# Miniprotein binders against p40896, part 1

Scores and structures below are computed, not measured.

Target 1, 331 residues: p40896
Amino acid sequence: MLMPKSVALLRIRYTLEAALARGFTTVRDCGGAEGFLKAEIRQGSLNGPRLITCGHAISQTGGHGDLRSGALPASAFDSCSCHFGQVGVVADGVPECYKAAREEFRRGADFIKIMGGGGVASPTDKISNKQFCDDEIKALVDVANSYHTYVTAHAYTAEAIQNCIKLGVKGIEHGNLLDERTAELMAELGCYLTPTLVTYKVMGSDQFSAFLGPENSRKNTEVLYKGIDAMKIAQKKKVKICFGSDLLGPLYGYQTQEFRIRGKVQTTQEILLSATVTPAEMNGLGDKLGQIKPGFIADLLMMKSNPLDDITILDEPESNILFVMKEGRIY
Structure headers, positions and changes below count from the first letter of each chain, unless a header shows other numbers.
F, E and O are the ipSAE of ESMFold2-Fast, ESMFold2 and OpenDDE, as the mean of both directions, binder to target and target to binder. V2 is 0.75 times the mean of E and O plus 0.25 times the DockQ between their complexes.
Where letters were taken out, [cut] stands.

## First folded at step 5 (miniprotein)

Design P17
Fold by OpenDDE base, look of step 8:
Structure P17 (fold): chain B 331 residues (1-331), chain A 91 residues (1-91)
Amino acid sequence: as target 1 above (331 residues)
Amino acid sequence: SGTEIKDATVVIENGRIVEVGSREELEKKYPNAKIYDMNGKWVIANGELITGDVIIYEGDPEEALRRALEKAKELGDEELIKRVEELLKKL
């Protein structure tokens, strides 16, 4: 059910305020956040993290960004340009890929997100699917490069990851089924991995077991266990790792549990770097975010205790964060 | 690489970090800057862990916040005043 725009905006406001309160001073959205939100946050009409946005995730027909029921013809889905609350846009072939990427940039995207493989939550694809042809990915990369920015891809499998990164994709979202060779190649190419372990944990919980249908629940279980191993492999091979959560709708409240999950496979310092320095560099903000140096943005968390002693402190922000500073302002 | 900084002061102007150093030197050099003394509390700033206080949050939380409130008033920072007052109400 398409949520009324008004209701969606109210929920977005709450989500942004809550994310900031949890200590996130910058958030990258990998599909669905409209560019106007950045202006509203800068103007102070919304209190939230600084947003880095891609607009819509670009997907092939029947890809992970295509949430249309396979039982209905394409004509049953109104081409309503009101992609409000839609994560994805469909583009097939090089000309459509050019158009889709250019449209996202026209609307104020900072980077491009693509669906390079199958997903968990999508109804018509398999995790094992490689999505887009090589020429389509190359087209998307070429457009992003012309804007001096990057493409990131949703990809789980070693095949899908390798295909994307060989074509100039600079980010991989998830990567749960990567192998050692893939991780080596990612490190060599300077590709960024953004694991999102918490989304699988939460969606696989008893509380949210109904969130996914039976088939998607099976897919979720498959990638959950492998994601921990993939994280270890990526860490071992010195892949650049970013912090991510990829929580949907009512699940956003669990964002900080990613710290707790990662604490099993990364050091606290590695986790903190993944949540600050590394993503700043990925997004061309390495000279403004990620360090305490002259000219850097004053994004600070005031905390009661040292998270280096216990990473779970970051999973309990209500108890452990005294306040959040974003750009010298205390929230 | 992330670093741990101890016993330092951060000077912030216009939402940017200007300098990190000793409180005494920085207060003299930047009399109009917002200064956060890093002594005894934890500040995570862009991947770096700082042992320190915002304004003067050291020791007893209530006392520290009261001092912070005084400093916020001296600085004329209405937003910071409000925030410190809110924190005091939560104690």
Scores: ipSAE 0.525, ipTM 0.770, lowest interface PAE 0.6, mean pLDDT 83
Fold by OpenDDE base, look of step 6:
Parts: sequence; C-alpha cells; structure tokens
Structure P17 (fold): chain B 331 residues (1-331), chain A 91 residues (1-91)
Amino acid sequence: as target 1 above (331 residues)
Amino acid sequence: SGTEIKDATVVIENGRIVEVGSREELEKKYPNAKIYDMNGKWVIANGELITGDVIIYEGDPEEALRRALEKAKELGDEELIKRVEELLKKL
C-alpha cells in the first residue's frame, strides 16, 4: 500500500516509538525505510529501535517489488527514486542490478533485499514465479559481498529458495513452501530463514478482508497454512531461524502476535534466540547483541512475569513490560 | 542463551553490560552506582532472563525510575509502585 510521503513521515515517529514500546530494541527493515532514520535514532532526535535497513527491495520488471498495474505503460512511473514508503526498485539485467545495489549502499543500506520469487501482495506475479536470472542474482550478491554484507531474498517455493542460496544469498524471507531438501541445503550453506507468519494471519482475517484484492487473497490463503509446516521442517533440519513479522501499513501493531504463532512449533527458548542471538549473528552484531555478557549492548526488557512460563506474555507487552532499556537508556 | 539466570545483578556503564554477578559483590565493587532493586521481577535481555537487580554506574536513574513508576501504576502493581517510590526518594 503506497502512502503519500507526507503521511508516511507523520506516521513513522509513532510507528518506531510503538515498536520500541512493544520491546523491539532492534528492527531490520527489508524494504522502504530510508537510511536517514538510523541517524535520527542514533542521535536521539527520534525514539525507536536500532534500525538495520536495506533501502528498497530490488525487483525485476513485473516482480514482487513492482507494484505497477499491468494496465499501465512502462513509462507511467518514470524513476523518481525519491519515494519514501516505496518498498521496491526495479532493475533488469546485470548493469542495472549493479547500479541498484550500489545506490542502496550509497544511501546507507546495511544489506541488500531482493525479490527472488513471486509474492502475495503484488498484482502481476504468481507465487510460483522464479524472479531474476542467475546472472542478475549473482551481480547483486557480488556487490553485497564487496561491502562485506549479505543479500536476503523474498522467496516462497523450494525452487526459488534453492536458486537464490546456490548463488550466495544468505537470507530467505518467508520460505513458506520449502521442503526437506531445501531446508537441508539451507542448513549446510548456513542460510537464515525469517518466517513472517503473522502477516498472513492478519491479512487473511475478517477484520482485514478488504486489505487484499481477490487474487492476492487467494495467494495469501495458499501460503498461510504452509508456513507452520515450513517452520517444523526448518527446525528439524537445524536451519538458522530469525524472528520476523512483515506487517504493512496499519498492521504494524500486530507484530507481537508472531510470538504466539511460533509458540505452536518452537519452544520459548528457540523463539527468544530467533529474536536476539540468531538475527544479531546474521547482521554481524553477534559480539554486541544477543547475550547478557560484558561488552554487550544493554538492551533489556523489565517484565512483570517470566516469558519462559508462557510465551504469550511477549504478545501482551502493554500488560507485561514495565520498561524497555535500549543501550542503557530506559524508554 | 535463552537461559534463566537467578539472583543476578547487572552492571551497566555507557550503554554496555560491564558485569553480571551477585548483588553483594557488585555493590561493594561499584559503591557509587545507582541500583534498581527489582527483586521478584524479570529482566529479559538479548534472549536471556535475569532475576535480581540492575546497577547503572553512569546515567540518569531519576528519569528511568519515573518511567518505571508510571508503568508500575498502569500495571496496578502496588508492591512495585512502593519499591520504585522508595528508590526515587533515595536519589
């Protein structure tokens, strides 16, 4: 959902403050967050979680990051690259992929996000579509490697996941249709899976039935019920799992429901690791975040009750969190 | 990681964890630190849980305790309200 830049700027403060108040002291954005927000948070002019950002998700023409209507001519959206709140940028071929990835790094990206397969919320692609050619993915990976960071890919199918990870992609977002063989390969290559089960649950709810058009609603239903099975397979094969929500626009408030959903297939300890240690390691912060040890950043939640007794405590932060400490400061 | 640490005190300096240990030892070692006595409450930090106290060696404990007091009131925890108020009086 594209929001006017002015409205997005007015809402971003509230969104970030609310995420911090829910106990998220660090957040990775996989498309749309501008790099300047990181500076504002570090300087204390904006209260929010520490941000790790990719800028725009890089997509092919007609890919999951291309939100243009199929009825619009190619020229209808000339490249005003200045769209706050746009999730994606379009790049076709190796030269454009090099340029797009370098531009995101120039703007202060910490990693690259790509659309490696079809999506739910995009109008012109199928979930079964493989996106990008091998040379395009390799180009994006080569650029990210030159900056000593990673590429993560949006991918649902076993085929799309395998294609990405064989080319050096280190993260898979969603992965709802992975199989045992794909999970084995992910574990072998040390790839990270970030399931985002809550987004499908919320978008598929009666309350938000109008959020997706009919075709996107059908696609949402297809992946919703597979996500839990994908999590079980990934765990069985010892894939590194990160916490994620992938909520859009008005849905951000539901981010903690991911704890409740994951409680069906993960222990509380596994969930906590997926929300701290594992994503810290993925982002090169394993020496600073993810443990209570000397030299680590003092990110703490003071809580009324023990979440080890009931993981749903983390889904009710308003009732259970006394305060959030981020880098030794209480919020 | 993802473990429970019981009866621990955490020392924080310049936004970093400096030490984790017993309250008695850390109070003696850091006599000028401000201590948040959160006995019976839980601290979750970077995937680990702690019961005990937080010692802030450098920082503004007053602002922190005021926010904790507001939240304790919102939660209706009378014991915690009283404890935070007592800590505020010691500043």
Scores: ipSAE 0.528, ipTM 0.775, lowest interface PAE 0.6, mean pLDDT 84
Fold by ESMFold2, look of step 6:
Structure P17 (fold): chain B 331 residues (1-331), chain A 91 residues (1-91)
Amino acid sequence: as target 1 above (331 residues)
Amino acid sequence: SGTEIKDATVVIENGRIVEVGSREELEKKYPNAKIYDMNGKWVIANGELITGDVIIYEGDPEEALRRALEKAKELGDEELIKRVEELLKKL
């Protein structure tokens, strides 16, 4: 996040092309990818995945998306993908929340991303923080509903998650500190969970741990250990689970390692559904994407080996993907 | 779904899946379609797995085959390289 915006925008092309080559034919971006990128990919001017975007993540003052507070290397990393390109936007109070959400839709967003709780890499908040007042969250949900789409929220703790989903938030990003009661409520309300375990594993590695300060390193360790347990709870309670990685900048190449991590908790079939059918349903595309059926978009991977026998071949795309097809075109 | 569909052929037209079925039936139904023979390799798409021999495709076959050849060379798959080069010669 410390690179100039102009350099970050030029490198977005490389990142998108690489993601497509790794087998991701559709990507939902929770911050940083503006709506005009979708048009460039659709026109063929840019090779990359189909994009589902929120534009900027919306944060309260001093919240997870408020990078204005302190210039720390750790503030360049957090638990969502919104830190590439434009920094998140700040909105305080109901009128500003209305305006911020409407502005993102005006610029081409498909959904609204909010910071419902504190983050690991943000400069001043705590993981335990609930963010936004109830009327602010309700306002953001009301705007999204008027556009016939949804709000998804960054949240780690059971308390932040429950507050968001009770107010109509449809999705929870991360959810590492989720408990059984919260998972039951998510399942009852039909909410979606998108765990992103790989980012904590990578940021905790010797190669990248220096990007976190001591406080953020402790926060990262806590969420790493508890995230696997939370996913087990969510599976047991039949929460709808989507695939996600929340990787930043040069770390984006590690996104396929999420397949290996998930193999410790989910069956191969559950992992494949979480990367295809479930996210298509969440985004209103369940009749067009996620299955091999007449009328569906021809997004196909040709693999050397059967991923149902070994899901980890998806974490080795260079060796195992023979070609990637998006909309019938081989890339 | 997350299930395996064995011995299936997929017909693709204008970026959409048109039909899934047996190779014999679909070749008769689409006699002018360009055929991509996958040589028994695994195809994963959208939560389903196909192990059939033939993908019937309508589009720009030369561009598609050139990209497939580049990938096959990158992977070092000599049999796939030979197969794609044979298809390019038929163009």
Scores: ipSAE 0.230, ipTM 0.638, lowest interface PAE 3.4, mean pLDDT 72
Fold by ESMFold2, look of step 8:
Structure P17 (fold): chain B 331 residues (1-331), chain A 91 residues (1-91)
Amino acid sequence: as target 1 above (331 residues)
Amino acid sequence: SGTEIKDATVVIENGRIVEVGSREELEKKYPNAKIYDMNGKWVIANGELITGDVIIYEGDPEEALRRALEKAKELGDEELIKRVEELLKKL
């Protein structure tokens, strides 16, 4: 994250090419991939998935998207070097929220990502924190509405989720601590949930647990425990569920393990729809992507075996994908 | 939609799916299409699973076949290897 621009750009290229090879023909990025990458992929100078991106996630000072150490001065986030390789930007107060959201759209964003609650990997917040005041969230939603798109929010707790969706936020990322009433409200309001269970499994493994500090290890343990239960609640209450992984840097290669994890709690059909039809609908692409129908974009995977018989073959893409087609072109 | 469609043929042109149907009927409708016979391998995309042929217009058939060949070799599928090599010779 805090690496030179040239190294970050090389890693982005590799990450995009690898994700396409693993079968992801469209990826929604919630921080770090800027809009100019979409043009490079469209023009063929980069091989990668179709990108739907927010540019930078928008955070309050000290919030989940504020990755500065508490020992750094407040100005550390404002340097022009902070914008390269940064996942988030800081905005405090209504005028800064308007400006931050408009800047992301100016730079090519398709939607706005905000921090509605505390996180695991950030240095200075608690999962229980409510982040942004109501007026700030309303400002961000107003800007997104003026661009005919949406706001999605990082949020774990029932309180944070309910506050965001009542103010017009369309999507919730993670949602590991939602309760049944919150799921009912999400379904009633037509909101989308994107669980990301694999990141907590990987971060809790012996191989990677040292990557987190003591405070972030505690946060990770709490959300890992409850994330599967939250997915069961959301499924039962008919919340629209999308597929996501939220993996950091070099861990992105684990993204297909989400298929295997979800296979323990969802039907194969539910998992396939969550990775195709539902996210296409969320992003206004339901008449172009997500189905094999005349007029739809030719994004196809040729598989050695039938995933309806065994969803776990999608977690083994190197062995089971014969080719990946995106927009009729084989990669 | 999460359903299985057996023995379907998918016609692709200019990056878009133009038709899905039986091979017999679609070969009549698209006599000049380049045919990629998948020999019963499974195509999955967008929540639907298809066994059958893929017919591609305007694609680069050599690139498609070479990638399929490399993957078939990695998987050790001798019948697919043979079929893809035969198609490459016809180019």
Scores: ipSAE 0.239, ipTM 0.638, lowest interface PAE 3.4, mean pLDDT 72

## First folded at step 9 (miniprotein)

Design LFb
Fold by ESMFold2, look of step 11:
Structure LFb (fold): chain B 331 residues (1-331), chain A 101 residues (1-101)
Amino acid sequence: as target 1 above (331 residues)
Amino acid sequence: GSKVMVYVELPEPVTDREEIKELLRKLAEELAKKLKEKGLEAKEVAVVVIENGRIVEVKSVTLEKPTNDAEEIYKIALELLEKLYDGRPVKYIIVAVSDLE
C-alpha cells in the first residue's frame, strides 16, 4: 500500500534505526531505498545501517515489480505523484531497459535488481511466468557490467533462474523452487542465492494473511513449503548463500527470525558466513567488511553469549546484543 | 531482555591504569543513575575494552543479588577490567548491565 510521503519517511527512519539495533550494520536493499538515504546515514542525520541499494526494482509491464492495478493506464506507475517509497519501475524492451538501469545508477544505485520471474504479492503475474525476454535481461546485465557491478534477479522457478544466470545475472533472490541441476549451474557460474524464508512464514500466519489477497495467498503457500527444500539443495550443491528476509510493510520487525529458520538447515558457521563474508564478497567489499580483521571497517556486535553455540540468540537481539558498533560508533 | 549501557570514546588512546580506573568509576556512577531513574536493578554486569576497532575480550559476571549501587557496580567492573586489560592503548570503555529487575 502506498502512503503519504511524510508518513513513509517517518517509517523509513524507524525501520533503519530498528534494523541497526537488531545488529544489521549493513543492509542490501532490493527495492525502495533511494540513494539519498545513503547520504543521510553517512552524514548522521539518520541512524541506520550502511546501505547497498538498487533504487527501484526493474519490471516489465504486468510483472512482479509492477504494482499498478489493472485498471490504471500504463503510464500511472512512472508518473504518479506518490513515487516516494516506490519499490519498482517498469521497462519494456531493450531501450527502456538500458535507460531504466542507467537511471538507477545515476541516482546512486550499487547494483541492479530485476524481476526474472513472477511474484507472490504482485496482482497481475503468475509465479511460473518468465518475466523479461532474453534480450532485455542481456541489456540490463550489459549496463551493470559497464558500471563494474551486477544484476540480481527475483526468481522462484528453476527455469527462470537458469534463464537469468545463463545471461549473466549474478544473484538470485528467493529461489524457492530451484532444483538440483539449477543449483549445480549456479555453483558452476559462481552465482549467489539469497533465500528469504521468513517472509513466507510470517505472511502465512493468521495475523498477517489479510495482507495478501486470495490469489497471492495461494502463491505464498506454494513457495512456503518448497523454500526449505530449495535451500537444502543449494547448500548441498555448494551455492554461495547470502542472508535475506524480503519482509513487506509492517512485517519488517520479523527479519531476525530468518536466523532461527536457517538453523534448521545450515550450521551456525554457515549462517554467520551468509550474513557477513559472503554478502560482503558479492558486493565487492570482501576486503573491508564481513570480518573482524586489521584494516577492516569497525562493524561489530557484542553478544551476551556465543552464537556459534546457539544461533537463535540472534533472533533475540534486544536480550542478547550488548552493543552494535558501525564504523567505530556505538549505537 | 532489557539492557542498559554507558561508554566513553577517548579522543586519544589511553594506557594509564589510574586514568582508566577513574573513567570506569564515572561510567559506573552514570550507569547507576540510569538504573535508579528507571527503578531497576541489574543482575549481570559486563565490561568491554576496545583498541582501534579491535575487541580485546568481554568479561561478564552474574550477581547473586541485583544491584543499582554505583560503588558496587564500579568494584565489579574494575575486577572484570583487571581480567581483560593487558596494558594496550584503550579507545573505548563500555560498561553494560542486563538481567534487569
Scores: ipSAE 0.000, ipTM 0.357, lowest interface PAE 11.9, mean pLDDT 78
Fold by OpenDDE base, look of step 11:
Structure LFb (fold): chain B 331 residues (1-331), chain A 101 residues (1-101)
Amino acid sequence: as target 1 above (331 residues)
Amino acid sequence: GSKVMVYVELPEPVTDREEIKELLRKLAEELAKKLKEKGLEAKEVAVVVIENGRIVEVKSVTLEKPTNDAEEIYKIALELLEKLYDGRPVKYIIVAVSDLE
């Protein structure tokens, strides 16, 4: 999906406010949100969740973050970089990877996102593709480590996941095609998995049938059903799991459906931990966020009923949330 | 276990102890009502103090006997409040109970 920066910025206020209203007091963005938004939220110019950002997802040429048409030569894009959209940047080779990661940190990134494998919504890659060479991933990891933070990778296949985590990547986004051996390795290495099941469900629905082209729709179908199995495997092997949605554009409003989907695979307790304690720990905020405890930030939801009894109430926030408190302020 | 919560937001911050106690009583009554409606009994009462966007203190009491009685809930909540309240203006009062297994 391509959206001009100007159009995206016009919608950012609504998107942020809506996410907060749905009960999300902190949100991690894995590609697109610029660092300045964090300052605006802290200053009160924008009302929204606290943001943890990576800036642009870093991709190889022709990778999942490279949205240029394969029908055109590279020279066709020399005059403007707008074709990359807001989500990704392209870096090839160790020096470019160093520069790309350092640039994101310069602009206020909290962590680094990379495209470690092929994707659904990209035009020129296959899901089965392993992206980046080992030295490139290591370069990105080394930079992130120098800033005392982590790299997370978009990866579907067992091969892509294993390749990333063996090189020091600490997060896997999606992971729909992981196997038991991969899950065991993830657990052993303390890698975090962030499933995003709702995005595939919504994009594959009749209502949004035109959202993906034919080829992307095929890819979407491939990973949709495997995602549930992946969750079961990951849960069985005690992988650390975070809550995620990965919705794009007009689909943002469906983010709470992830609770409902996961309710079929995880216990309510496991789901709540994935949306509080676990992601806080992943982001080095385990002593500040995710618990009602002395010294923690006062982020609270007041609800009409207990989500431990029925997790689906979190998918109906308008009806079930009385108020959202972020840092002691009620919104 | 299930948790049940009630709250009040005050139009203006209040420091009057008697007024705070009265509000707490009303909240306990409302909470008791909700518990009864759900067929639940409180096993734990907790008070959370929030100041300047931070959780300052969390205290809880496990009850010897589970209860859905308003007076008993009030008594426990009041004891906790008196231990934690230092005279600062109160904008919100939240009472939460749990039927801990």
Scores: ipSAE 0.304, ipTM 0.649, lowest interface PAE 0.9, mean pLDDT 88
Fold by OpenDDE base, look of step 15:
Structure LFb (fold): chain B 331 residues (1-331), chain A 101 residues (1-101)
Amino acid sequence: as target 1 above (331 residues)
Amino acid sequence: GSKVMVYVELPEPVTDREEIKELLRKLAEELAKKLKEKGLEAKEVAVVVIENGRIVEVKSVTLEKPTNDAEEIYKIALELLEKLYDGRPVKYIIVAVSDLE
């Protein structure tokens, strides 16, 4: 459902404050957050985590980021959609890809997000689809490189992942269907994997059963289990792994459940690394964030107990976090 | 292993060494109390100094003998502080202990 920008803005304060309260001092948005939010947070007019943003995810026509109904011609959507928050923009061909990426950077993006493959819940694409032609992905990568930053891609299948990373994409979101060869290649190329297992778990829960139809629910369950296997494979091959959730709207409150899910397949140390050092490095902040060292930004969580003993305490921040410090300020 | 931390936020940044020492003593006492409550003994003591949103210094030492004694913790923390503190304004003092080597 398309939400008016005005409504999104009314809710953004709570969303950001809640994320910070959950212990996230830095958050990367992979589609939808506008660049001006970063300025507001820096100025203190808005309290929340430090934001790293891509603006709109860039998608091909009929791709995962194209949410237009396939039942209607393109002309049906010619009217200005500027009043609605959109996760993605559509770009076809090298010139449009150049323009789309440059526009996101013009508006303050820190990196580029692309839809490199199909999605589970997309109306007009299949999960098995490879999205964008090679020249289009290369175009997007070239633009990002000119800004000394990276491209990350939504991709599930081994084919889609390999296609992206061979063309210079440095991040893979989800990656649920990666295989050993793909994981090896990711490790060799220094590509980052960001699993988002909690989104599938929550969408598949009874509480949100209406979110997915029966067939989509089956697919969702399959993708969840495959995602766990993918993480095991990625770990085995020493792929760099980041913490992610990919929750939308009312589901944001479940962000910390990713810790619980990952606790089944990762050590606490691996999980904490994925939520601190690794994402900092991915975003060029490895010398400023993610560690308690001289010269680093003072982002700290004070907790009642040691997460190394039980990672699940991070899934109950209300009871276990005493305070969140961001840049030396307690919130 | 278990890690326990205590902290103090100063209303204003402080440079007075005696005041800092007194604060450190209080933190050590609080930490010792927490350790005892949990039935833990510290094998490592660390001191963190924060100024203007940045971590200024971090120093730690492994103890020869595990302890939950406030005076012992204070002594070690003080030694660490004296080695790392150069008189700059301090806004936060964090003392952390663990049973990790």
Scores: ipSAE 0.339, ipTM 0.685, lowest interface PAE 0.9, mean pLDDT 88
Fold by ESMFold2, look of step 9:
Structure LFb (fold): chain B 331 residues (1-331), chain A 101 residues (1-101)
Amino acid sequence: as target 1 above (331 residues)
Amino acid sequence: GSKVMVYVELPEPVTDREEIKELLRKLAEELAKKLKEKGLEAKEVAVVVIENGRIVEVKSVTLEKPTNDAEEIYKIALELLEKLYDGRPVKYIIVAVSDLE
């Protein structure tokens, strides 16, 4: 969605407060949330989840994070393919990749997000397109390693995933066309998968079917069919799975439906771990977050009943959450 | 419906049962005031007690008739507290209501 930056910033406040109220005490944002938001939340000036941010997703010209119209001059860049603000930045070639990644870290990023394959919502890209060249991916990984953190990549196809993880990318966002060999490789390399099934369910609904163009509708359908199977493959091969959604701004309220969708594939314990322990580990916070233990940060969600008995209560937070505690404060 | 809650964080953990009951009464009064200001009544009441980052237990009850009366909320919350409290030091006391009309 293309919108004025001032409107996008106003929506960030409501989105963050609502996500906290739905029980998300920590959110990893893979595009759009700038680093200054972390300070505002830490200081209490803004109510919201703890943010782990990449700042802007990094893409090449014409890639998934480049949502400029094909008719616009190359100097024009206004996009919103994820929540809030300016979602992506463009970097072509190794020197620009070094600079783009370093700029995001200078602005407070905790990790680097890249586009490893085409996307559904991109105006100029196809799901099968290879995005960055090997040298560019290696450059981005080298910068992230020098900051003692990681690169995660948007990638759907087995080929795109394998290319990224062989070059040192630690995380894969979406991964809906994952195959068994690729899952084995992810497990061997200690990589993380963050499926995002709810966005395809919501965007595939009758209400939103016209929102996608004919080629994007075909891509969305292919991704929807394969997403459940990919998660089953990843579970079988012991890939580390994180909880996530890839919802566009006003649709962010549907994020809890991911719990219900995953209930068709994962046990309730697996789902809870994917939303707590596993993402904390991925982000170097496994000693501080994701568990209820002495010395851990007091992030707690109090439910009316036990989600191990019925995971769907997490998809009904207004009726089932008694309180949300973040850093010892109740919201 | 929406939820309304009140809570207290104690500067030092408390073990005195009468002090805890008095805090619960104050919380029930504050909760009732919030409900009346919004023109709402509730059919569900819950109490939570937390000891130094450990949740002791949660109890809730669904009422046959909705209420926004402070004394009714206090009596219900006290009954729930008696079922869940084991005498350990208390850091937080939470009273919440839901199923609002």
Scores: ipSAE 0.000, ipTM 0.305, lowest interface PAE 14.3, mean pLDDT 77

